# Ledger of designs, part 175: VH-VL binders against o60147

Target 1, 175 residues: o60147
Amino acid sequence: MLEKNKYLYIFRHIQTNQVLLSQGNVLKKTALFQLPYPLQKPVAPNGMRPAKLRKDHWVPLLKVEFPNESMFQSVFMQLLNYRKYRSVQPLTSDLLKLPIPVRRRKIMRQEVPNTIADLADILNKEKFPENSVRLQLSDKSDSEYADWPPSVQIDSEEIKLSRGFREKTTVDEAR

## First folded at step 9 (VH-VL)

Design ia23 (framework fv_lerdelimumab)
Fold by ESMFold2-Fast, scan of step 9:
Structure ia23 (fold): chain C 175 residues (1-175), chain A 120 residues (1-120), chain B 109 residues (1-109)
Amino acid sequence: as target 1 above (175 residues)
Amino acid sequence: EVQLVESGGGVVQPGRSLRLSCAASGFTFSSYGMHWVRQAPGKGLEWVAVISESGSNKYYADSVKGRFTISRDNSKNTLYLQMDSLRAEDTAVYYCAREPWKSSGMFDYWGQGTLVTVSS
Amino acid sequence: SSELTQDPAVSVALGQTVRITCQGDSLRSYYASWYQQKPGQAPVLVIYGENNRPSGIPDRFSGSSSGNTASLTITGAQAEDEADYYCNSRDSSGNHLVVFGGGTKLTVL
């Protein structure tokens, strides 16, 4: 009765535009560890207590359906690696000219375009079968941040929020 | 498919050293934090150590700090645990375990375990 | 330093519902994961996060959490569910430490 884990759920923060990746349609508190700019100051230098998850502050950005769990896991991990790579890169001279709070806000606002571009880059370099990866977005215009390979099929229907960051209807509600 | 295979366990006398290995396959090893977890005969699970994806960050349980060293070789897809100054209370089955994403604190895959017996 | 507390043993009749609990301060900040361990075998992840099941885990397994407590529920227990169950979480100190509960031995009568 349990379906294979082949869906990637991507959420964005309604105020900061920060992005969280999830293997399930419900975010868990540990997902907050993905953020390069945590919502609270670290408790210890070698660790971090995640901020309390405000579920009503996170909305679906996109849902990716893969043909199998192996492809899902490969893309999911590569996407996490791309995000980590971006978080450790030297800041551009334009960003360094900005005060720290303004700089961080600008960086956070770029996470949606960057995540979409990263996903497309990963899918373009992999040899997946034609029309094997299905993309469903909350805002179809976000697909314009990247050029998609023939393996990607973009759903004509957008994700509809039913309440807060929770989804219902035909969107997969993993149990 | 993801596989973790431990080796290097055996019978060793107190005060001596032993090196455990964990061979990983079926995933991009360098993208995952790796842990060692042990279980004494008839007892519960006890966390031992963690190493970050790159190998730059390492943390240890207080019971093994200063005696055990965790390391990894991403070019060989292998995790190691160097155990020095072994004590009778280190007798346990040692498991290597994969953390699916950074700082998640959960283990989605475990090896079969390798038994370390410290006795004279 | 931080710890997770589990009752050492619990029993359930075949086909009935059982709840195994895990308690500790770290659970206020982090979700618990649950592992099933049968004699002579490695632990198997059965629930991660609040209530997610890995592929191959029967839907009779579910998880929940409230405050400093996490629970694993088996609805309609089967004979093969007889095993030791461990919860784990990140340490509340935030040191990337992982802590396990003491384990609960489930007997299916």
Scores: ipSAE 0.000, ipTM 0.471, lowest interface PAE 15.9, mean pLDDT 79

Design ia24 (framework fv_lerdelimumab)
Fold by ESMFold2-Fast, scan of step 9:
Structure ia24 (fold): chain C 175 residues (1-175), chain A 120 residues (1-120), chain B 109 residues (1-109)
Amino acid sequence: as target 1 above (175 residues)
Amino acid sequence: EVQLVESGGGVVQPGRSLRLSCAASGFTFSSYGMHWVRQAPGKGLEWVAVISESGSNKYYADSVKGRFTISRDNSKNTLYLQMDSLRAEDTAVYYCAREPWKDSGFFDYWGQGTLVTVSS
Amino acid sequence: SSELTQDPAVSVALGQTVRITCQGDSLRSYYASWYQQKPGQAPVLVIYGENNRPSGIPDRFSGSSSGNTASLTITGAQAEDEADYYCNSRDSSGNHLVVFGGGTKLTVL
């Protein structure tokens, strides 16, 4: 009955500009594993309280609709590989001269441009049919980070999230 | 040649602690997420914990959360699992396993495993 | 929270085709990977990302999936294929990043 997912959602953290990939329109806590840096200070040094996912701190960056799940999976896997490749590249001498907190902020701020560029690069290498991939961007100016192939049509419609997305999800309780 | 070698297993009494190590060689250890997976005698595989490439992100199975701590030392190419408050149910062969890329969810290389027996 | 479901045992005659099945909600979003485990040995990856074989895995192994179900097919089973087979998938349900099936013991008759 239910088919495999053909949608890719990418979310951006409103404060750090860090990016999370999702195979659905809801952001799961386990997606935090994608981040090299914690979203916030630890609640307890020994990890007694689990990290919380603040869904209200993540906004959709873009949504991609593919013609079928095979194309979705191919692009999604390649995008994960691109992110992996970036994480193992040597830091530039300019970045190495910066204090660690400043360095981390600069790296995090580049995740949106880098993710969009990587997505476009993958789609340019894949030879999908013309206008078969629908791309929706929360901010249309973000499309300027890359040149898009003929397979991509950029949608003007707002990205709609499920009702549950904006509900706060935390494991920490108020004292 | 990619190799993962576990050590630190043994017989331990309930409530005690034990630390497992996994020595990695033949690849750039700091570039890979690492997991611990266990298997009770005659039973199936159960995922235990994961640590990201840098060590910044860690996640645990509910059955071990609060008792086990995963860590890594990229300068020594070594993965660790600190097991506290051990229970009879923790008796298993513990494997370290490499994730080929971030969030791939599968393992391309496994160690040979180290047996942990928790008995009174 | 959720695990993948496999039949505990299956048999196949030498040279015949066998299908091992794996079911679970995570398979609607992610492809299954498959591992072969022989007694006293660590698991060995035989299929990943639905139907990709690692180097050194015979072409008689193949994978497929539809909906919430994934299958491992061994075409022309050999005696050396007798082993336990586990499926695994990504799990984004909040508690686990990885979930395994209960395993299927394949007996080659």
Scores: ipSAE 0.000, ipTM 0.461, lowest interface PAE 17.9, mean pLDDT 78

Design ia25 (framework fv_lerdelimumab)
Fold by ESMFold2-Fast, scan of step 9:
Structure ia25 (fold): chain C 175 residues (1-175), chain A 120 residues (1-120), chain B 109 residues (1-109)
Amino acid sequence: as target 1 above (175 residues)
Amino acid sequence: EVQLVESGGGVVQPGRSLRLSCAASGFTFSSYGMHWVRQAPGKGLEWVAVISESGSNKYYADSVKGRFTISRDNSKNTLYLQMDSLRAEDTAVYYCAREPWKYSGFFDYWGQGTLVTVSS
Amino acid sequence: SSELTQDPAVSVALGQTVRITCQGDSLRSYYASWYQQKPGQAPVLVIYGENNRPSGIPDRFSGSSSGNTASLTITGAQAEDEADYYCNSRDSSGNHLVVFGGGTKLTVL
């Protein structure tokens, strides 16, 4: 079932704090392509382990309800563009001095604050009507990573996931 | 089996109050948003109000805003509609209805309805 | 008044195909769902989210939409399909409001 009105769900990885964006409450295997750093290691020399989505490792970070699909598409695309822009920026000299594993963990831990700040920045630039955007956060303290415009109504009510919040594939189950 | 049973309807004079109840069974009531929908005799369906799972969020149709209050008691699996300042145009069968997920905008289960008649 | 417009009545011959339409600006943003209501009974969900059938609903019922219009199609209409049919959708304001069409009375001849 797919509504024309869209919800933006953002999920965070419980171990790395990396984030995934979803156009609904279903987190699909293809969302893993959003990640700049893989969650899985190579299995064998000259080979690579197939990617697998582990449902128990992802939890809701936030949910945004937009009044219509047009507003959702605008914000969703801009958020993807912000994430891509961040991924291609040159690393600071301080980060480049760190061993690669330490550097990656430090960068990954900033994805939650960065994503929340990016979302707020986009919403501040858009001229949405007062109280037209509903933001639910799993942890209300995460709202402190940014200043929110009057268009946003913040709700700390628990984010509900449908029975189909994560798509199961035969490939994922076999691997 | 999911069941919703409305009660509290009856004949009432204009300007007075009535309280409707909806008893839910067969599902985890506290996990679902609930709605009231009404239907005037021989007329179509009209949405009245919604309440979120916890009871924290409530929304009303313009025709009833300021006069009706939706509430719920999750410990008793019961939904309520307090109707104040009743008018002849409020005469209708009142249904409680369950939304399958938050903001879905449609209803998977309905009660049998309870008739409210506002007349002098 | 309702935000969604339906014709008040439509007729179909037994075994023929009928299409019931629902029009409104909210349908540009949200899918329609459809309910069947027989005299003295509560509405029954027959189609949700454009073209999904709940368990127990015959496969002769289907839905479609384009632009500001949604349609419920019954192929091979049966006598028991005689009923009132209502469409509904979310409103276009994003205010969690739900709107219904005025209803269409289907007569099976």
Scores: ipSAE 0.000, ipTM 0.460, lowest interface PAE 18.5, mean pLDDT 79

Design ia26 (framework fv_lerdelimumab)
Fold by ESMFold2-Fast, scan of step 9:
Structure ia26 (fold): chain C 175 residues (1-175), chain A 120 residues (1-120), chain B 109 residues (1-109)
Amino acid sequence: as target 1 above (175 residues)
Amino acid sequence: EVQLVESGGGVVQPGRSLRLSCAASGFTFSYYGMHWVRQAPGKGLEWVAVISESGSNKYYADSVKGRFTISRDNSKNTLYLQMDSLRAEDTAVYYCAREPWKSSGFFDYWGQGTLVTVSS
Amino acid sequence: SSELTQDPAVSVALGQTVRITCQGDSLRSYYASWYQQKPGQAPVLVIYGENNRPSGIPDRFSGSSSGNTASLTITGAQAEDEADYYCNSRDSSGNHLVVFGGGTKLTVL
């Protein structure tokens, strides 16, 4: 079915501004593996516990509705690749100038503008039909982080979350 | 040029202690997390320990936990591994390795290694 | 021990293509990196973040991943590529821990 999985949700962590991608309006614990910096530190190798997902610490940043599953999959996979690419890039000389705590906060803060810019870059490269992609933002000013193509229509309507905001299978990072 | 030079290896008896050092040069040492990785003769690579850039976070492999202590002196650009209660199974070449950035999980530079032989 | 599985040995004819594989659950969440180690020498990073080459690494080295498997491909193997190859990845518990594969000895015939 081409109509399945045509929604992309992006969430922001309220304390760190780190970003999570999801296929739908709920997050599964495995989504935490997307994070450049873990939200909690392992106590010890032998005594470690899996990272805890607290749904009350995540708020929707944006929601994208695609016309079909093929377009969704293409954009979603490209966005995951952009995020993986960013996570393995060397620190810039500008960031290396900063004290470690300031540097870390700045890197995490940049995830929101970077993710929005990456999404817009992908959509600008694709030649989707005019007004075919619906973008909903929790904060409409976040649209200013990028220039959007004619294929995107921006909606400032509040993003509705289901009561099941705790579990959804995340995309496998393979391929 | 980035360089990591290990020292302090040698032959020691079981139950004794040994301290390894890793002298770093060519980069701002205090900006990087550092690891120790070992390799027994003819065997594969085994991760041993990590220390964060400030020295505030330390983690160890189960096989060495409680016996080894990782530390660093950023003013001297030096990484240390204090090895207590040594066992024959600790015989290995010990490498210090630099993690290029937090969350990377890989090593961009390695030292040449220092051999530790635990035998009676 | 390691959480990543590699075949212990593989052979390739001079000038031919060889693929070395690494398998483990952490690869579903994190990219693999690859190291080349020649006898008596320290490991050298040849691929990081799935398919990035450090400066000085020949372009015949490439990486890929799918599911729980990562691969290092050497296209047009040279005699000097004969070495042990190790994969590594992040531990699923977070950014401070890493795991290695058991290593693959590549023989160039």
Scores: ipSAE 0.000, ipTM 0.482, lowest interface PAE 14.6, mean pLDDT 79

Design ia27 (framework fv_lerdelimumab)
Fold by ESMFold2-Fast, scan of step 9:
Structure ia27 (fold): chain C 175 residues (1-175), chain A 120 residues (1-120), chain B 109 residues (1-109)
Amino acid sequence: as target 1 above (175 residues)
Amino acid sequence: EVQLVESGGGVVQPGRSLRLSCAASGFTFSDYGMHWVRQAPGKGLEWVAVISESGSNKYYADSVKGRFTISRDNSKNTLYLQMDSLRAEDTAVYYCAREPWKSSGFFDYWGQGTLVTVSS
Amino acid sequence: SSELTQDPAVSVALGQTVRITCQGDSLRSYYASWYQQKPGQAPVLVIYGENNRPSGIPDRFSGSSSGNTASLTITGAQAEDEADYYCNSRDSSGNHLVVFGGGTKLTVL
């Protein structure tokens, strides 16, 4: 009853492979602050419209179920910190030689493997009970980006929904 | 200067075994996933196997699963492919290839290849 | 075997532009990369991740992709560009499998 949030929903962008983390099955406009490269149309000079989160561009990557809210909060906050840490690292000389659009696409393409590796690293450091964390993926082969601890149980069934985690999932596209 | 040098190819009879090696130099070998890719004479490229940076994760093409084993020795900067129960259709030039980042799905450096001929 | 479709052969006149195409479901999710292979030699990466050239690759090589199709364009083909060209991508059906196109033999007339 007191444990309100025990699910972590992770989405990926269908074109760029960028990743968004959500505490619920609904992506909020504020989730865009996780991204260094905005996916929204530029605001027009005249009659400016607010930037929007496009529902049709985000699909489920994976869902993590924790036994309680405290475990969820610990992992979720650490994962956000890992993402922030990655965003401020200096670029390698090889990346600096690339044109800006090319460099951005290369960085964005790595968000899926990086997020999965980060999740596994966090779960390996935490001392959670055996089989206490349930992981369900849209593509089960993505679990192979990392080595998982005994605390993780990978669901044999993949996420079948191409949009969101439920048919009635909504996103904040406009106020 | 990045270099990958394959060795161990040769003529072998069907049902026998052969082990290929790939010696890496010019980069920090333990930071990179490594792949084996083969090419039958006059044919196209076919992916064979991958091994992660640490060696903990390994994946194989269905055509070789259960017969081939990929491994690596990071202390020796060497990649291996153990090929058991060889068949005529395994005849190919075998290339080792470097993956520039985890699961990128492409290869920035290739070795020169080593020819494996499975013939009676 | 390869699950990406390429035409087996194309020809281009010296100095003209040629486009080699690669088509497959994996290209909806992953960018194509392109390799040049000359007889008796190992493949050489010429384009990766949409439209990136490795150091040493001439700027006449460019890439593009849309939907389930990727293209390699050579603008102002030279005699030395005569080779086999392979596209590859990550398998969208799962696993860390890499898939290659069947290859396109480019003849420079």
Scores: ipSAE 0.000, ipTM 0.459, lowest interface PAE 18.7, mean pLDDT 79

Design ia28 (framework fv_lerdelimumab)
Fold by ESMFold2-Fast, scan of step 9:
Structure ia28 (fold): chain C 175 residues (1-175), chain A 120 residues (1-120), chain B 109 residues (1-109)
Amino acid sequence: as target 1 above (175 residues)
Amino acid sequence: EVQLVESGGGVVQPGRSLRLSCAASGFTFSSWGMHWVRQAPGKGLEWVAVISESGSNKYYADSVKGRFTISRDNSKNTLYLQMDSLRAEDTAVYYCAREPWKSSGFFDYWGQGTLVTVSS
Amino acid sequence: SSELTQDPAVSVALGQTVRITCQGDSLRSYYASWYQQKPGQAPVLVIYGENNRPSGIPDRFSGSSSGNTASLTITGAQAEDEADYYCNSRDSSGNHLVVFGGGTKLTVL
């Protein structure tokens, strides 16, 4: 009855706007390994351990529901690949003119629009059935960072930040 | 086209040293983490070491820690593995391999390998 | 440190479907990747991140996972698929950042 990993949970950092992807509605410490090398200190030697995760600093950005786990895995891995590609591109001349702290903050702030644009690009390249992929956002205006394919349906209800990704209990309308 | 070419392998006696090189081309070498993976004759793949893009961070398999040193020269697009205190158990084909993203744990491109034989 | 376990050998008839499995605790936290290795050649990545194919890999190759187990499926096996197959995953414990399975030799009959 239970299938794992057909939901993609995307979080953003409340101060830096950095993005983390998760297969579950709660971030695990291992998610920190997604952060780009140029923007993060490497984990310490003497055993592989992610940096401490401050869960109160990460809020929901969006939730994606896929029709099955296979489609979820394909999109999730492609998103990680897009992030890798962006991390190795040369910096633009405009960014190079900025002091390092200002430059880093500007790059981090672009992770939200970049992640949304990348998600839309991947979904436009996939052969998904009409209205088969459901998006639920914390701020629906963030959907304007991209043009979405017919396979995508955007939920009219936003994610309440105080609830994180907790699901609502549906009311039995037969009552 | 991404290419990785290993060199420096050969026959060496136990207790001696050998240095392997891996020449990279077709990508911005300084932007990618690099690994060494080995395979003993007729056996499976065994991870050996990793080095970060800048060369600042290095990690080793327990079996080689303290004996092997991974390094890189980004100006020459070359990865190195310095192997000290060699043992018969180190006999293997050594591959250099590229990680597709930070701490991904897998490899999108491999070199053809260089054979190291440790024997008396 | 944790290790990935594979059966050493499997056979499949030409045109039939075969599934190669990989088992280990690291697979509860990380996705498996799969490599094909032919005699005298370097390994070739065929599946990464559970079920993604690199450019040039035939669509008959697919991946899946559940719990501590990952599987590589070849649907409609061809003669050129005869090779050794290795699974790979991250290991966040100890000093081993990457772990490989022992390999499975696929024979196409």
Scores: ipSAE 0.000, ipTM 0.472, lowest interface PAE 15.1, mean pLDDT 79

Design ia29 (framework fv_lerdelimumab)
Fold by ESMFold2-Fast, scan of step 9:
Parts: sequence; structure tokens; C-alpha cells
Structure ia29 (fold): chain C 175 residues (1-175), chain A 120 residues (1-120), chain B 109 residues (1-109)
Amino acid sequence: as target 1 above (175 residues)
Amino acid sequence: EVQLVESGGGVVQPGRSLRLSCAASGFTFSSYGMHWVRQAPGKGLEWVAVISESGSNKYYADSVKGRFTISRDNSKNTLYLQMDSLRAEDTAVYYCAREAWKSSGFFDYWGQGTLVTVSS
Amino acid sequence: SSELTQDPAVSVALGQTVRITCQGDSLRSYYASWYQQKPGQAPVLVIYGENNRPSGIPDRFSGSSSGNTASLTITGAQAEDEADYYCNSRDSSGNHLVVFGGGTKLTVL
């Protein structure tokens, strides 16, 4: 018996800083539906979903372990909704002064701090037991984008994900 | 709060025209593709038309192509559907709907709908 | 006619699990989204992109897909879940960009 769906994996693009959420340690191409801005021209007919996901362009940002599957699902769905609604909020006057391509790049770069802040906001509103949510980051300084509730324990251990975003106990197929 | 409010529906004789409006508020209207979806009495949902964020691209269901024209005025946050050469089969509640994601094909917000009855 | 097929009606006992299915060739290429519609009201998005819930939608609603079939599952059905449910998907075939299922009327006994 393996416990399922109590881990949230968050990935960032190495160049654009865009963020993808995953219910598992492997990114699936369907995760690209989360992005308002395509990373490459659509290859599939009339879809935002490209024919191929470049997994080597994404690196782990953080991993969250929840006490149970129900709490994981609640936070995961709330975070997807926060991301969507944040992307459509009114832009600041400073951003509106910029040409569209420059504006989009600046918005993309804010996805990491915004996602971390959104995660913390959701966790602050939930009544989880103390130290019940375990947070592992690739760069611990990214935790400074938010104030965390007592329910969150930040690990000093590195995320154990390989190229292609599988646990390092599994051979990386993209190698 | 995101709101979409349709207006312009009514009873109209076959062969006549109607223009529907959808007033949008609570979001940056110019950042979203907009759709019209209709529902005949006692029937299911039927997609009618889409217009892109800037208004540059428009697509229609085969059943309305050549008779209906979708348009938008981003300065007024308003979506329109010009319906010409109306037929009894066009009788339906017409909803405006916001496309949740560019080219996603699903709708996160819907208006309350406006009833168009063709046959008096 | 709709390119997506749904059964017209399904019933479930209060507190039990029900699965509503949607079938069509477009589902091999695109994920389904699901809407709840109560009489005289506008549709409400309950699941998008296979299995994502908008904020405010209870966790008893979930989605899945396999091949040309998508499913909406309601675990522990409540009286307020009684409604018509529609699936939709992208369809790049021909002149349509979006296709809907015919709808399923859920009765909670």
C-alpha cells in the first residue's frame, strides 16, 4: 500500500520563471494548461497544449507533504484557482507602460514569489495541526517570499528529484 | 466580483434581426476571449460563437455562420451578438461566457442569459 | 447534434457515489470540463481540464478521463447536487472550436 496524492510538487521554468503544479513528482504535458502564456508556438491544432513538454527546462521549486489526501486536494485546487485569478487581476500602471512582450516577461518572473505567497496564504487560512505540513525547497531563500503559519515545517533537506522530475531512486529516462 | 449581464432578448418574427449585448465587469475584459452559448427550451447547451481578446479573430458554429456576427467594444467592456435572418430554430436563452484561458474552450463565468423567441 | 454523448438521466441515493460519463472522439485530444445547471439558472463550472475544481466547488466533485471517455464523479451526493450536468471539450474538427454533451439530469433520491 503506497500513500497517494498527499504530495504537491511545484516546478519553475529555468528561463521564464513560470510555475507548474503537479500532483506527482513527474511533470505531465497537461500541466501546460496552467500557463496563460505559451512557452512555444502551439503544435496541436487549435489548442494551448503543445505537442511536447520540454521536461529538461523545468526544475523543482518546492515539495509539500500534507497530513492526508483531503488536505492536499483542498490546497492544490485552491492554489490553481489563486494562480488563475492572479493572472487576470488589473495590472499596475507601471506594467501598463511597458510593451506587451516586456510586460509578459515581467509578469512571468513574478510567478515564483506569487505562487509561494499564495501557498502561504492558503495554509494560513487552513487550520492544520502544528508542524503537520512539511515543506522542502530547492532554494531555502525562496521561503522569504511569505510568512508561514505554525502548521508548516521547513526542511533543510534538498528535494530528491532527478532530470525529468522523478525521485532519484528511479533512473532518469531523459538522461 | 466578475459579472456578465446579457440584454437585448425578446420576441421577434422569423427573418428579422436582434442585437444582444453582454456587459462585463470585475475583470480586465480586453484580456479574455468571449463566447456566446445558447440553450433551446428543454434542450442542451450549444456553442454559437467566439471572439478573441482584441477582436481580431472570430469563429462561428455552422448553424449560425453567415447570419450572426460577434463583436466587442473593449472601451465599453461590452460583447455583442448581431443576429440576422432569424429562424424558429434560433429560439433559445443566449448566454455570454468568459473563456477561462486563452484557447482553452471552457468557461469560468456565465451571464444569467437572455431569452430570444423567434416565431411570435 | 452534439459530438459528445451523455446519458439523458441518472439517479443516486443521498450520500452515495454517482458517475456521469461523457464520450466522444474530441476527448482523445482534449480534456473535458463540466458544468452544473439548475432550472432557470446559468451553468456553473464545477470541473475543468479533466480534474481541477474552481474555488468554492466542494471536494466531492472530481473528474477523470480515459481514451475517448470523461467522467464526473460525485462522492457522497447531497440534495443540492440535483441538477443537469454538461460536459464540454475543444473540437478542432470542422468549423467548431467548442462542443458540448447533450446533458445528464441527476436526480438525488
Scores: ipSAE 0.000, ipTM 0.461, lowest interface PAE 16.5, mean pLDDT 78

